# Designs tried in a protein design chat: miniprotein binders against p81326. Part 17

Target 1, 226 residues: p81326
Amino acid sequence: MLHFGGFIMEINHISKILEKEREEYIRNKVEEYLKQGFSKDDAVNKANQSWRTYIGHRIQDVIYNLLKKFLKDSGLKVTTDKALNNRNLPEELDKVKRLIAINYGEYLFLPDADVIVYKVENNDIKIIAIISVKNSFRERRFETTYWKLKLKESPVTSHIKVFLATPDKDNEISYKCPNGKPKKMRIILEYELDGIYFLKEDFEETEKAKHFGKIVEDIIEISKKL

## First folded at step 2 (miniprotein)

Design Y7
Fold by ESMFold2-Fast, scan of step 2:
Structure Y7 (fold): chain B 226 residues (1-226), chain A 81 residues (1-81)
Amino acid sequence: as target 1 above (226 residues)
Amino acid sequence: GSPEEEYERLIEEAFKLIYKAVELALRSGNPELEELVWRAILALIRAIREAEKAGDYEKAVELARKVIELAKKIIELAEKE
């Protein structure tokens, strides 16, 4: 109880910390690109793209470490797509990789699984959930939905929960019908995915769209049913 | 200044230092530094809660100072690696 309260407050303030540094990062990068001879418009665009890449990796790292810390006592294990793409995988991670791979005829590919939660039971591995982390929805906005649909096609992977985690700072999916206008992206993502977890306070909460602080409890509950 | 004014100034500094500590700790890959940064974040959250929920700005200032001290220590340790 107390442990999950701490987790909720912790993630909310990580989001605020990252937000406060955005302006400074962009300002410094714009200055850098201007010194390299880029136009003002190009410098701004390159700085914004650099921030999106940078913050995406930082949010993924934060989510990985938080889940690893707060799921450890529940017997659940956490890994990343980066770890699974390593050469000379440990036997356990090789098994995890095989259990989430999708068949495309003569080829096998991994879904976009930034963070993977699994358990080891009687020397067998069960995948609980994969979490796709997105800081923006300008491009690749339905990739998570595509991978969810592909995973549902196989008996081996159909039980795997697919979650989206996002700060959604531009309010692209925070509300289903802001100002009376339906947001197609929010509606489709909520419908197709197993859950959307927001790293922010201001969003429309539903049964499937929750604050990121709920993810630990939800994952533990799902793991008990497997 | 009032405890409320002092809290506002210290919490702003705490946010900046925690962000830097988190970045350096994650880049170091050192689990001990990661543990320290999560402890600092919990202390930051507690400081904000004391101010916003309890209105106890004296306690919030005390906690914010501890967050700043811990964040500075984490940064120093990470930079020595």
Scores: ipSAE 0.000, ipTM 0.112, lowest interface PAE 17.3, mean pLDDT 76

Design Y8
Fold by ESMFold2-Fast, scan of step 2:
Structure Y8 (fold): chain B 226 residues (1-226), chain A 81 residues (1-81)
Amino acid sequence: as target 1 above (226 residues)
Amino acid sequence: GSPEEEYERLIWEALKLIFKAVELAKRSGNPELEELVKRAIEALERAIREAEKAGDYEEAVELARYVIELAKLIIELAEKE
């Protein structure tokens, strides 16, 4: 039996921590900018922009730690693209890096894979999924689809699932138009990617667009087929 | 703003980034980067056709955003060489 209830409880606990963290972060940044001589309005605006950058990295860390904790009992391992960019890689991570790298002639580049899930069987590595974490779609919204299309071109990487995880606070891809049709960006992302996991409650679930709470069981099921 | 207004802003940004991507890819001498530039230019041309011929500014906006992302990737790859 997988500990799905524990995963959901951990997500709920972390959501409350992030809410308190936001309040403290904004308060501290406003005070900092006021001390630098900015007006109250400018200090608030700068603090909110700073929070948007901060929360992007924070959500990536949260997702990494949650997946690492809850996939471990299923024999699955989790790493990050930041870890793969270290100069001195352990042999296992060096193999992971080679198995997700995109070939551009004599060059190999990593996709924008914030979180990577893999398994080790008889010293052989199989990549299960890469997860791109986006807190905003104002810029670079199709990078994940570009990397998905590149991965599909190679027999080495074509099996790798590419997922998007996002709070989508601004309803950029979870919103439906009044006519019931999703926006083109949502249609394209859902069509090209293997799944979208929302870190929010208020959206219409589909076969490929789900609540983040389902990601652990989905990854485990995929891994059993590989 | 309107989709037409959004398209005008994005197509201008796409053009600026494509000019830079073309220059860097040509200087790199890397055929793979030159092929990516070709794909970006084809998408740019399609964005302009959708806007001017079809009046489909929603499709043109999405294509212009795709061109911007692809051009940024080409610049990043060229700068890492």
Scores: ipSAE 0.000, ipTM 0.150, lowest interface PAE 20.1, mean pLDDT 78

Design Y9
Fold by ESMFold2-Fast, scan of step 2:
Order: structure tokens, then C-alpha cells, then sequence
Structure Y9 (fold): chain B 226 residues (1-226), chain A 81 residues (1-81)
């Protein structure tokens, strides 16, 4: 609801719903692939691949809706890079797009900003943060880091916080090596980014690597300084 | 970790256990279990309020641990039905 406690409660409720959704989705997809003539093992593997694609978009939408709901009462607005790629933008979103775009000579590109948090202050737009949502790190591991480094190059965008949000179900950046050292990818992402927010319970917490439930509080605090 | 990190870890654990207790109490239809769950939710909200005050995470950690034990107790009672 209005308060931080409501946010944590909603996250846990949604997590439970997503677990049930996964079970049902996989069961239905396995049945579908079996009807298409695939073996049981192939059907299970294909169902799991289908779920990975589905959940990637689903998690992004969940994060967008959660942030939109819980930041609204703090005067913060939320949009997506998909909304900004619309040909005919409302004036407010067109301003957001211009304030976050990176110049490559004759071309302007948006960073990998799945979710964008901004505020309207005296009819001016101030970008607070962008959140990159990653369900897996098999490909494009350092795209978020690349965009962070590009944003730092300009006075217009250097203040923008760049966060990674991930369930990290494959333990690609939350798993410790046997010697207790974090993986190289975790070390690099944590060093370069402004924060990593995990949609899971079991990981090594640091000042910059936190549970997703902390993201609303952190964004509100950052916005007060801008 | 810091008291703040410990608090957050414990609060997430408390929420997981509370929602399990809620589900079991609703399945049982037992008014006593439903009342216990209501009390546990109130205690969890209290822990969150204490954490929100001027960074008093040490007290919030203690309250979160109490909520976790309370939720475990409710789950144990519900399971034996």
C-alpha cells in the first residue's frame, strides 16, 4: 500500500503466485508438446525453455507494476523503454526520452532501460533511475554495465542511477565459489552498477546487492537528493 | 551483516512463513488459527514500523525474530489438524 511494509507483503504474495503459475504453465506446455509428437524428455525441455522466455517478460511487467503502484504516493512516475519507443509520444514521455537517450553521432539510442523512474518538478522532468531486468545471464551479461558507463559520460545523464533487478534462479551472480569468493560477473556488475536487487532470498548481501524489497525505499531516498 | 541487512533477511523470512500460516489457517477454517494469524500479521507490521523509525533496526530485528517463531508455531498447530 502506502507504506514499505505493504510493498514487501505484495512482493511475497506475487512470488507465491508466480510459483503456482510456473507449475501450471509447465504442465500445460508439456501436454501441448506431447500432443505434437515430442518425447517426454523433449517435451519437458521445450516446456522449460518456453517458461524461461515467458517469465522474462512476466518479471519485467511485475516489476513495472509494483514500482508504479508503490512510488506513486511519493510523487514518482514510472515508464518503460517500450513506451518510449512509441512513434507518437505524449509531451511528458518525449521529454523523458530526450533526457535518457545517448548520442552516437547521427543516432540517438535508449539504454537498456526496461523500467524508468522519473519525477515531474515545476513542469520539468528529472530522471531518477533506470532498472534493467535480467532473468538470466547466458547472453548480454554486461549490457547494463555498458549503458551505465555511457550514461556517466554526459552531464545530462551522469546522475541517473542504474540498477539491475533479477531473480537469478540459475545462481549465476548470487552463488559463491567454493573458496567463498563471489563470481567474477557478480564482482564486475556490483562494482560498476549503482545496485543489484535480487528477487530471491538466498544470496550474499552487501551495501549494493540487496533484496528487491529495498528498491522502493532506495529510489525515494535518491529522489529527495535531486 | 549490518542490523539493516539482518532485518531485511528476517522480514522476508517472516513474510514467507506468515503467508504459509495464512494459507493453512484458511484451509482449516479454525477461528483460533485465524485469530493467531491476524496477531502475527499485526506483529509483522509493528516490526516494519520500528524499522522505518530513524533506523532502529536492532529493535526491528528482535521483533522480526518473534514474528518468525510465532508463524512457525501457527504452522505447527495447523499441520496437526
Amino acid sequence: as target 1 above (226 residues)
Amino acid sequence: GSPEEEYFRLILEAYKLIWKAVELAERSGNPELEELVKRAIEALERAIREAEKAGDYEKAVELARIVIEYAKFIIELAEKE
Scores: ipSAE 0.000, ipTM 0.093, lowest interface PAE 19.4, mean pLDDT 75

Design Z1
Fold by ESMFold2-Fast, scan of step 2:
Structure Z1 (fold): chain B 226 residues (1-226), chain A 85 residues (1-85)
Amino acid sequence: as target 1 above (226 residues)
Amino acid sequence: MSEEEKIKELLEKAIRLAEEYLKTGSPEKAIEILKEAIEKALELGLPELALKALWLLARVYYKLGDKEKALEAFLRAIEIRKELE
């Protein structure tokens, strides 16, 4: 039982490290931009923009490493869309890529699958879930929903669970009806996706909207039914 | 990491899990985890972690109104702290 306890604790530890990392990153970037001749206001804005890009990749890496560590004993494998875009793909990853690719007539595109969970049994690959990692919802609010709907259209991909993982620090989707006003983004994402996993404590929990600490257990349960 | 460093990290995580159970209204689970963590920390010669877990255990018992068990855990924590000085 200490196994899942370790997972929850690693999430808490990582959250504290990321907060300290943010302070140093922004300070260093502001100084860098000031030396390049930018005004103080521009330097601050550029540093914050740089942090938003950096933290997005950082959170994806963290989630990938956590899932890889805690799913391996259940016979589950984890990869990333970055790995699938390499030219020299191993045969196994090439098969994974083909099983999640979406057909647009003459073109094939990968969904926005930051992290991909699959299993290999008797040389057959079965995709269990894809996880889209969003640090903020400012620019690409329904991108994950679009990919869910596209995957659902094909018998090859319709079984694949599509999850969203997010710290949601700006409280954009933490509640369905804050202050009596329905949040369309939260309501639509919860309705269309297979689950939302929050990397925070304060949010409205439902059957589909849970703390990130539940994701390992949920994925293992899903994999047993496939 | 050395084996000692890995085990130390695992025990720190167990103590944080106990804190989480306390926050979510499961003090009985917190007590179970803390007792195990204390025993393991002492067995491995990690008195600083045993002290931390004992202090939290004393707080849990105090919150539950079990002042005798809280005092017992508190006194054990003080004894360990004296040995560290």
Scores: ipSAE 0.000, ipTM 0.057, lowest interface PAE 28.1, mean pLDDT 76

Design Z2
Fold by ESMFold2-Fast, scan of step 2:
Structure Z2 (fold): chain B 226 residues (1-226), chain A 85 residues (1-85)
Amino acid sequence: as target 1 above (226 residues)
Amino acid sequence: MSEEEKIKELLEKAIRLAEEYLKTGSPEKAIEILKEAIEKALELGLPELAAKALFLLLRVYLKLGDYEKAWEAYERALEIRKELE
């Protein structure tokens, strides 16, 4: 019962904090760049570019902490690809890493798995989902779909759900063209991925493109079928 | 049918033939056909067919375990489709 109202409330609270954080961050970065000798226009431009990078990492951390908190009661565990790249790995995380790593001959690589959800039953680990977090789609926008296609090719990883989470503030994938058709990028991402979760209010929901507030319930339902 | 429509139909048939070669265990023949179809489609200004052939080429390379070439085909296909937005 906690999961539904509590999760939505926490998301709304954090969204307000992030907006205030943006204002302070931009002010501080403009000041910093002006001190380095940049013009006012260049300083503002660089500060906004810096914010885009900063908020990407900040949103990843927020999503990780929210999912960890709200999936715990359902027996689900959450980790990150950064945690899996540590040299001294606990046995459980070492097993998670082995179950999600993709073989390229003599090399093993992790997919673009900013957040990883798994369960442990009778000493067996089952990977439920990976979530890629994108603040912008200007660069390397289709890495997530490449990793989805790679995961589908192996019986070990083909069951893993691949989700995208994004605020999409620039309306890059939530906007429809004047003819009512989604942009090509949106069509491809929605077709190839198992779901897109928007951290924004103003978009049209579909079966696969939903408000981020629905992600906890969706992951729990997927876990029950595995 | 116009000359342009006839050529488009031939390219569509070539892509279908490549898909059949992939299904029947001749991926090398599929690659040969798809590479030729991609070049012809781009030469003739038919980017949707080029993208379709590149997505199939991606599938062929994935089955062969050639992940570098698979990614190259995928990135190229998406770049072409972005331009058609």
Scores: ipSAE 0.000, ipTM 0.138, lowest interface PAE 16.3, mean pLDDT 78

Design Z3
Fold by ESMFold2-Fast, scan of step 2:
Structure Z3 (fold): chain B 226 residues (1-226), chain A 85 residues (1-85)
Amino acid sequence: as target 1 above (226 residues)
Amino acid sequence: MSEEEKIKELLEKAIRLAEEYLKTGSPEKAIEILKEAIEKALELGLPELAYKALLLLARVYFKLGDKEKAIEALWRAFEIREELE
């Protein structure tokens, strides 16, 4: 497929851009911290920590833009939970928000849906998938799983696929333990979620745990069954 | 009733009281009650009540716009749920 090949080329191109962006970001942040009076070692450590936070937001934006570009020709639309939290919403996005909101008695909350894929057919909106983007699993490792379990409770939302997208730079869920078993976090995430898409070359691949390059193809196939 | 049954009933009442404070516009009081109830429930080996209190605590934090603390409470609730099943 033309779009599939183009998607992989775009991912590779953006990866190179992000590497150059990292070099420039670190250089600038080291200079900034040195000017604040930090030692060279402290400045480097702080710059690397700052990059880890920054890249999280950058990867989310990249994924949003890539999916928006490559799903458009398949009649699929993409939005974000940030867009849905705007005070004044277009009618279409207001409907999207209502279709993914989870009820807690008198309160409605949006799941942790960094990127939302939906379609519009005959004036009806159908949510296809939500994608949670995580760079680190240190504190909120099962947040995405909780939202998946909540969505399964309602016939309105039970069809929605919940995916995790992650570079997993700290190798927290990419590989098996020395004893040959997957890590507990990997087992739980893969069991409960509909898929894990890795933004890295090397990892233990399964039917549900794939390279990010497969996500557009998978979403399109899912949408055809709805 | 037994001392254990009395304490369980008191914790259930505390959680309901916190929910009323949330409904009537006193979320700060709800947080205070829920944090104490969670601590007490875990100390007494009543994880189901700790789970319920953590879910309500998350609702309170979301209402206050403190997404980070809300998500932390939801994650803790999930961990307790995993152990119960």
Scores: ipSAE 0.000, ipTM 0.143, lowest interface PAE 17.7, mean pLDDT 79

Design Z4
Fold by ESMFold2-Fast, scan of step 2:
Structure Z4 (fold): chain B 226 residues (1-226), chain A 85 residues (1-85)
Amino acid sequence: as target 1 above (226 residues)
Amino acid sequence: MSEEEKIKELLEKAIRLAEEYLKTGSPEKAIEILKEAIEKALELGLPELAAEALYLLARVYWKLGDLEKAFEAAIRAYEIRKELE
């Protein structure tokens, strides 16, 4: 495991940084909402909602930077859907965008892939994986599954692995029902997707549901088969 | 108080000042203070203080959105602390 130890170490320190930033963020947002005239309970609820939005973006950036750093020595490149939505794209990124775009009749859309892993060989681009980053599952539970199913429809994109990365702080897909079985959402996501990577320690690991620290070695293994 | 103990006390004050700059919305000022404190702490053989300053530097970079530098500082702090245990 070339990158395993160092990668796990970075994840642990990032978790500590995020926890401390959460405390400061919530305190500041509660103060802000109280000054706006909200009740204490409403201020706390709004601060928590604001944190969930903020942390979602931060987790995506964390995942992007970690993958970029640890996949570099394996000849793999990493980009984001944010970068692909730039109006004036470098040729390489324009090719990446075209290779993941999904056709809807008269329209062509990107699958909202938060992080994209690809390789360049002889000026040809091969997309390895698309990683969807979800901080919560309240409103868009099967969005990642939808994109996986759409990508499977085209010979151009059917080989692309689709992964979900999530802290699952609310235990929406890592918690078991009282009878010991996984929740329906967990079962569906694990069945349809190529993998789920948890940014947390407390969950039941399976062949497809793993600690986030294993994503680097899995992606490298997949890239060698292409 | 020995000269080295006086410098250690100054480094501890510098780290506290950097933490206050982070809290009061001047994280860029915290970076300069922490970089100097880290160099000085390592020079004087005070790795515990260097690790503390590196961890705070990681938090400052995280606050600024410079995740690569935040990761580097956090890893370095962890390596130093691991050696101390």
Scores: ipSAE 0.000, ipTM 0.128, lowest interface PAE 14.2, mean pLDDT 76

Design Z5
Fold by ESMFold2-Fast, scan of step 2:
Structure Z5 (fold): chain B 226 residues (1-226), chain A 85 residues (1-85)
Amino acid sequence: as target 1 above (226 residues)
Amino acid sequence: MSEEEKILELLWKAIRLAYEYLKTGSPEKAIEILKEAIEKALELGLPELAAFALLLLALVYEELGDKEKAEEARKRAEEIRKELE
């Protein structure tokens, strides 16, 4: 799909929904913890911790559904690492899992592939991209970079694009210093990854660091070269 | 530069240098550099970076055929990550 106006409109709509959802979620969780006997301060802290976990999974689901909807007409398929961890996999998903799994001797591990984009051509599966979704960077900021380096080692997986998608609400990697220099973490992630897609409006785009609204267009372009 | 930015720069320089040494036939230097980076990351309270460096150390051991040390490094990285959960 080359007309992504609808995609951008849905992203903007979802952003407004998520903010309202946050207010209701925290309000309900505070009440729940207060009923359990926690102090007001403890209830608020626990509610905020619960929200951070919830929103991480929620953003992953949003990205999955948006990509599935907007890549469908381009012959591209979308799945998740959660789907690949089901014990009874359809043949197609079992093949996807095998094509992204990394060998550690007798063990196979999946990379940090929250969302996976692939195509089926002549009964063969080609993985186009994996997308790591990060709500915050403090605890696990280099995990995506590690998986990119591991995938790059194998001829089977070296073509797979590794993208990071993040709202970066705390401006941890989207901030640009007054002198024009990005922060060290931003430089490292942008250098090693194939792209960073921000789920926010206020930042300066580069060749590899873009608004999330451009991801569908970029993935389709990449898929045509494979 | 903040202490966190200093350790990020140090760790990344060490990682790049370690890969260069591995490619030029000095895996012992690669291991030494990564081990130093891991200790410094833990010392400065950046366990997420130590876990990252441990996974890269595992890759170096894997290339050398030292499966036992590679698995030991991965296990230590996983233990650190569980503490961050």
Scores: ipSAE 0.000, ipTM 0.205, lowest interface PAE 15.9, mean pLDDT 77

Design Z6
Fold by ESMFold2-Fast, scan of step 2:
Structure Z6 (fold): chain B 226 residues (1-226), chain A 85 residues (1-85)
Amino acid sequence: as target 1 above (226 residues)
Amino acid sequence: MSEEEKIEELLFKAYRLALEYLKTGSPEKAIEILKEAIEKALELGLPELAALALYLLAWVYELLGDKEKAEEARKRAEEIRKELE
């Protein structure tokens, strides 16, 4: 029980670290662009654009490290799609890659699985979940649902849970219209995916749309049924 | 249909066609289709579609073992993405 409390505290601590990191990053990038001859307004805009790209990768790393730390004692292992694309894969990761790959006739493709949770029992590997990390929905809004639908088509991969993790800073899918209805994108994502985990406080929780602090407990519960 | 919905529809049509060529053992045709989609998207003022097609092109190159071309395509997609934000 203490582990879940520690997880929430660590999320809060990291949120404060990321805000400090944002301030430093933007200050440094503004100075860099000003030295390159950009106007103050252009430098600020470019620095903010640079931060949006940087934070996407940073949030993915944070989620990977948090899940790795807090799932370890439950016998669960965590890897990334980047690790699976390495030329020299250990036998265990090669098996993970083969179990998550989607068949397109003569070809096998890896889904966009930023973080992958699996377990090893008696030298057999079971994939528990893949987590897609999105800091913005402006252009790649339904990519995660496509991969979920493809994974459902195979008996090998149909059990794999597909989760979305997002701060949703721009309220693109946590927003609720004045009439109480969620936006179309939120409705579709929640319907098709196994869960959405928000790295923010201000939204209405549902059975499938939850605070990120609940993800460790949910993954452990799922793993016990496999 | 909104412009965003039209862009998504075009992306999935190009993706499906590229996948069909990959399934039939013609990755060169898949690459050609994606390159044409990128050029046409930019010509028509659809940079969002161009970025998405570039991500698909990077993915195809990665699958074929051409990491250098995959990285180049991904880098181009990220540059277009930054301009749209």
Scores: ipSAE 0.000, ipTM 0.134, lowest interface PAE 18.8, mean pLDDT 76

Design Z7
Fold by ESMFold2-Fast, scan of step 2:
Structure Z7 (fold): chain B 226 residues (1-226), chain A 85 residues (1-85)
Amino acid sequence: as target 1 above (226 residues)
Amino acid sequence: MSEEEKIYELLLKAWELAEEYLKTGSPEKAIEILKEAIEKALELGLPLLAAWALILLAEVYEKLGDKEKAEEARKRAEEIRKELE
């Protein structure tokens, strides 16, 4: 049995490290932009925009490595859309790619699946879950729901769980509106997706909206029913 | 960017504009933008995007107290989803 206390401890430790990294990153980027001739205010704004991009990639890497580590003992495998876009794919990953590709007439596209969890039984591959990692919702807030709806169209992919993982530091989907209702985006994402996992402590918990620490046991439970 | 991604981008912008119009007290403009997005999605053979825009339209109507039109939009979205397997 997996020791889930270790998983939760690593998540808490990583959250603290990411906050310290932010201060150093912003300081260095502000200096860089000032050297390029930007004003102090513009340099700060550009540094913050650069941080949002950087932290998005960093969070994806962290989530991938944590899931890979803690799902290994359950016979589950983890890959990324980045790995699937490699030009020389192992046979197993090539099969994973084919099982999640969506047909658009003469074209085939992969969903934006930052992390993919699958299992191999008797040389057959079954996709368990796709996890979309979002640091912010400013630009492409419903991308994950689009892919969920597309996957539901096919008997081959309709069983695949689609999860969102996010620190939601800007409180775009974790806090209530002034009238006491959940935010529109939170209502819609929770309705359409199979789950939302927060990398933060302060949010309205539901059956579908949980702390990220719950994701490992949820995925293992789902895989046993398939 | 694919044609589907361009339409999805348009839908996201329509959503943001609808929120802005509701905040400024112009719900008629929010409704107009969403109806245009629905028509465009159906024209291009993207029924899932149309269903998505219909759910947003239902939310706008519900905020305005027009429960009948909100329910009509939700019913239409559900019919589109049922037609897709």
Scores: ipSAE 0.000, ipTM 0.102, lowest interface PAE 20.2, mean pLDDT 73

Design a2d
Fold by ESMFold2-Fast, scan of step 2:
Structure a2d (fold): chain B 226 residues (1-226), chain A 87 residues (1-87)
Amino acid sequence: as target 1 above (226 residues)
Amino acid sequence: DSEELEKRIEELLREAKELYERAMEAARRGDYETAIELLKEVIRLLEEAAELAEELKDPELLKRVAELIKEAAEALKEIARRLAEES
C-alpha cells in the first residue's frame, strides 16, 4: 500500500543528505580554487557560485528518483526529457516523446519537461503531467508558462498538467510585498500553471502553490480522472 | 538611480564573462555537462542585464547584451552537439 508518510520521510532524509553534500562540495571547491591561486574570500565566493549551478541538476535527479519510486505502485511511470532526447528509443518512450512534442511547422520540440509522468493502458499512453524544475528564476521566469500555453493549443496535449518544482532559495516567487500582494512573476506563474511545488518549509500555501510533499497525492488524483 | 543601474549591469556582465570563461575551460577538458550548466547561468545573467538596460533606456547597450546572449547560445548549441556525439 502506498503511504504518503513514507514520501515525506524520504524527502526529509534527502534534504539532510543534500545539506551534507553541499558542505562537502563547498569545502572541496574552496580547496580547488585556493590551489589555483585565489584568495580565501574569492575561493569561498566562487565555491558558492559553483554550488548554485551544481544543485540545479542535482535537484532534478532527486525529484525524478522520488517520483519514480513513489508513483510506481499507482501504476504510473516516470521519465525525463534527457531520456527522450536524440537517441534510439524503446517504442513506449518514442510514443511518450511524440505525445508531448510541440509542433512548429517542420520542427518538433519538447517542452521544458525535466520530469514526465505518464500511464499505459491497453498499449495506449496517456501523459499525466510534466514537471519543470527551476533552481532560480531571474530573467527566464516565464519559460514554463510559455510551454503550458503552447500545450493548451492542441487537443492532444491540452489535458497535460504543467507543474513547477523549485526550492526558491532566493525567495523569488515565495516573497510577498509589504502589503501582502505577491510580485507579478508569482501571480503570473500561479495563474498560468497547474501548480507550483516548493522544496522549502517557509511559505504560505495556496490552492495551487504547495509543499513538494503534496505532489505524489496530487498526481495520483489527476491520473484517476484521465 | 541610473548610476546604480549602470553599476549593476557592469557587475552582471563581469560575472557572465567569468562564468563563460569557466564554461570554455570545462568544454576544453571534455566536461560538457558542466560547460552547459555554466552557459545556462551565463545566459540568465545576460538576460538580467538586458532587462536593466531596458530600464536604463540604453538601446545600444541592450543591442550589445543581445549579441552576447546570441554568442552564449551558439556556444551552448556547439557543446550540446559535442555531448550528443560522445553519447
Scores: ipSAE 0.000, ipTM 0.084, lowest interface PAE 24.2, mean pLDDT 77

## First folded at step 3 (miniprotein)

Design B7a
Fold by ESMFold2-Fast, scan of step 3:
Structure B7a (fold): chain B 226 residues (1-226), chain A 83 residues (1-83)
Amino acid sequence: as target 1 above (226 residues)
Amino acid sequence: SDLEKLAEILIKYAERLIREAEKLLEEGRPEEAIEYLKDAVRWLQLALEFARKNNLDELAERIEKLIERAKELIERAEKIKES
């Protein structure tokens, strides 16, 4: 039987594991860079940059595995854009790929969909949600918004929910008006996307900006309406 | 060839859109069906261009028949909408 309290407990447990993993990773990378001749300050900075890249992929994997585990009993399936870019796709994944592809005249491209939730009814596939996972917003802050707007242009893809999942450790989108100043990135992302799910406790909660612990029940509710 | 594979993908995508449109028409939702069918025609026209440029006559004939079917469904949907 699916237990949503177990999902929240699992998220809390994983968050603690990732925090310890960060400490060990940074310590080891600092030592590595010091051996290469970098100053202590440069070594620390480079170690933190290395962690940002590492944790991005790690969080994507964690989210994929959590959603796969907790959506299974609701008849929902989970895949990744990485899986869809593989050669010789199984028939089911080939259909998923076609149903999320975006038209650019003579070309079809996949959106930047780190995690994809779908259901199978008979041999038909219905895409429920695409989840973009962002550890940092510096380099590609509005890509998720772009893909959401493109998906809305087609009746085949317009029903697909586009979510952002993020630990937002640098507080880049955690609040709309910190210190009385509007944060454009948070405001735009909340406006255009179907939801933002935070992998942290401290953030401004709204109808569309929620703790990641709510994502499973939200996805299941959406799937029942499709 | 890569173009034949692309044409096959576009055809299957368009067939999916046509099936969804048929279901929408049965449910009395012609406006939505028309949007699906217009998208299907766009994919099929692109596939037809690839088939013709590569002299794939059998594939081109198959695509042309699907385009005709989609256009017939658009006409039926327009009549339902006017009723």
Scores: ipSAE 0.000, ipTM 0.175, lowest interface PAE 16.0, mean pLDDT 81

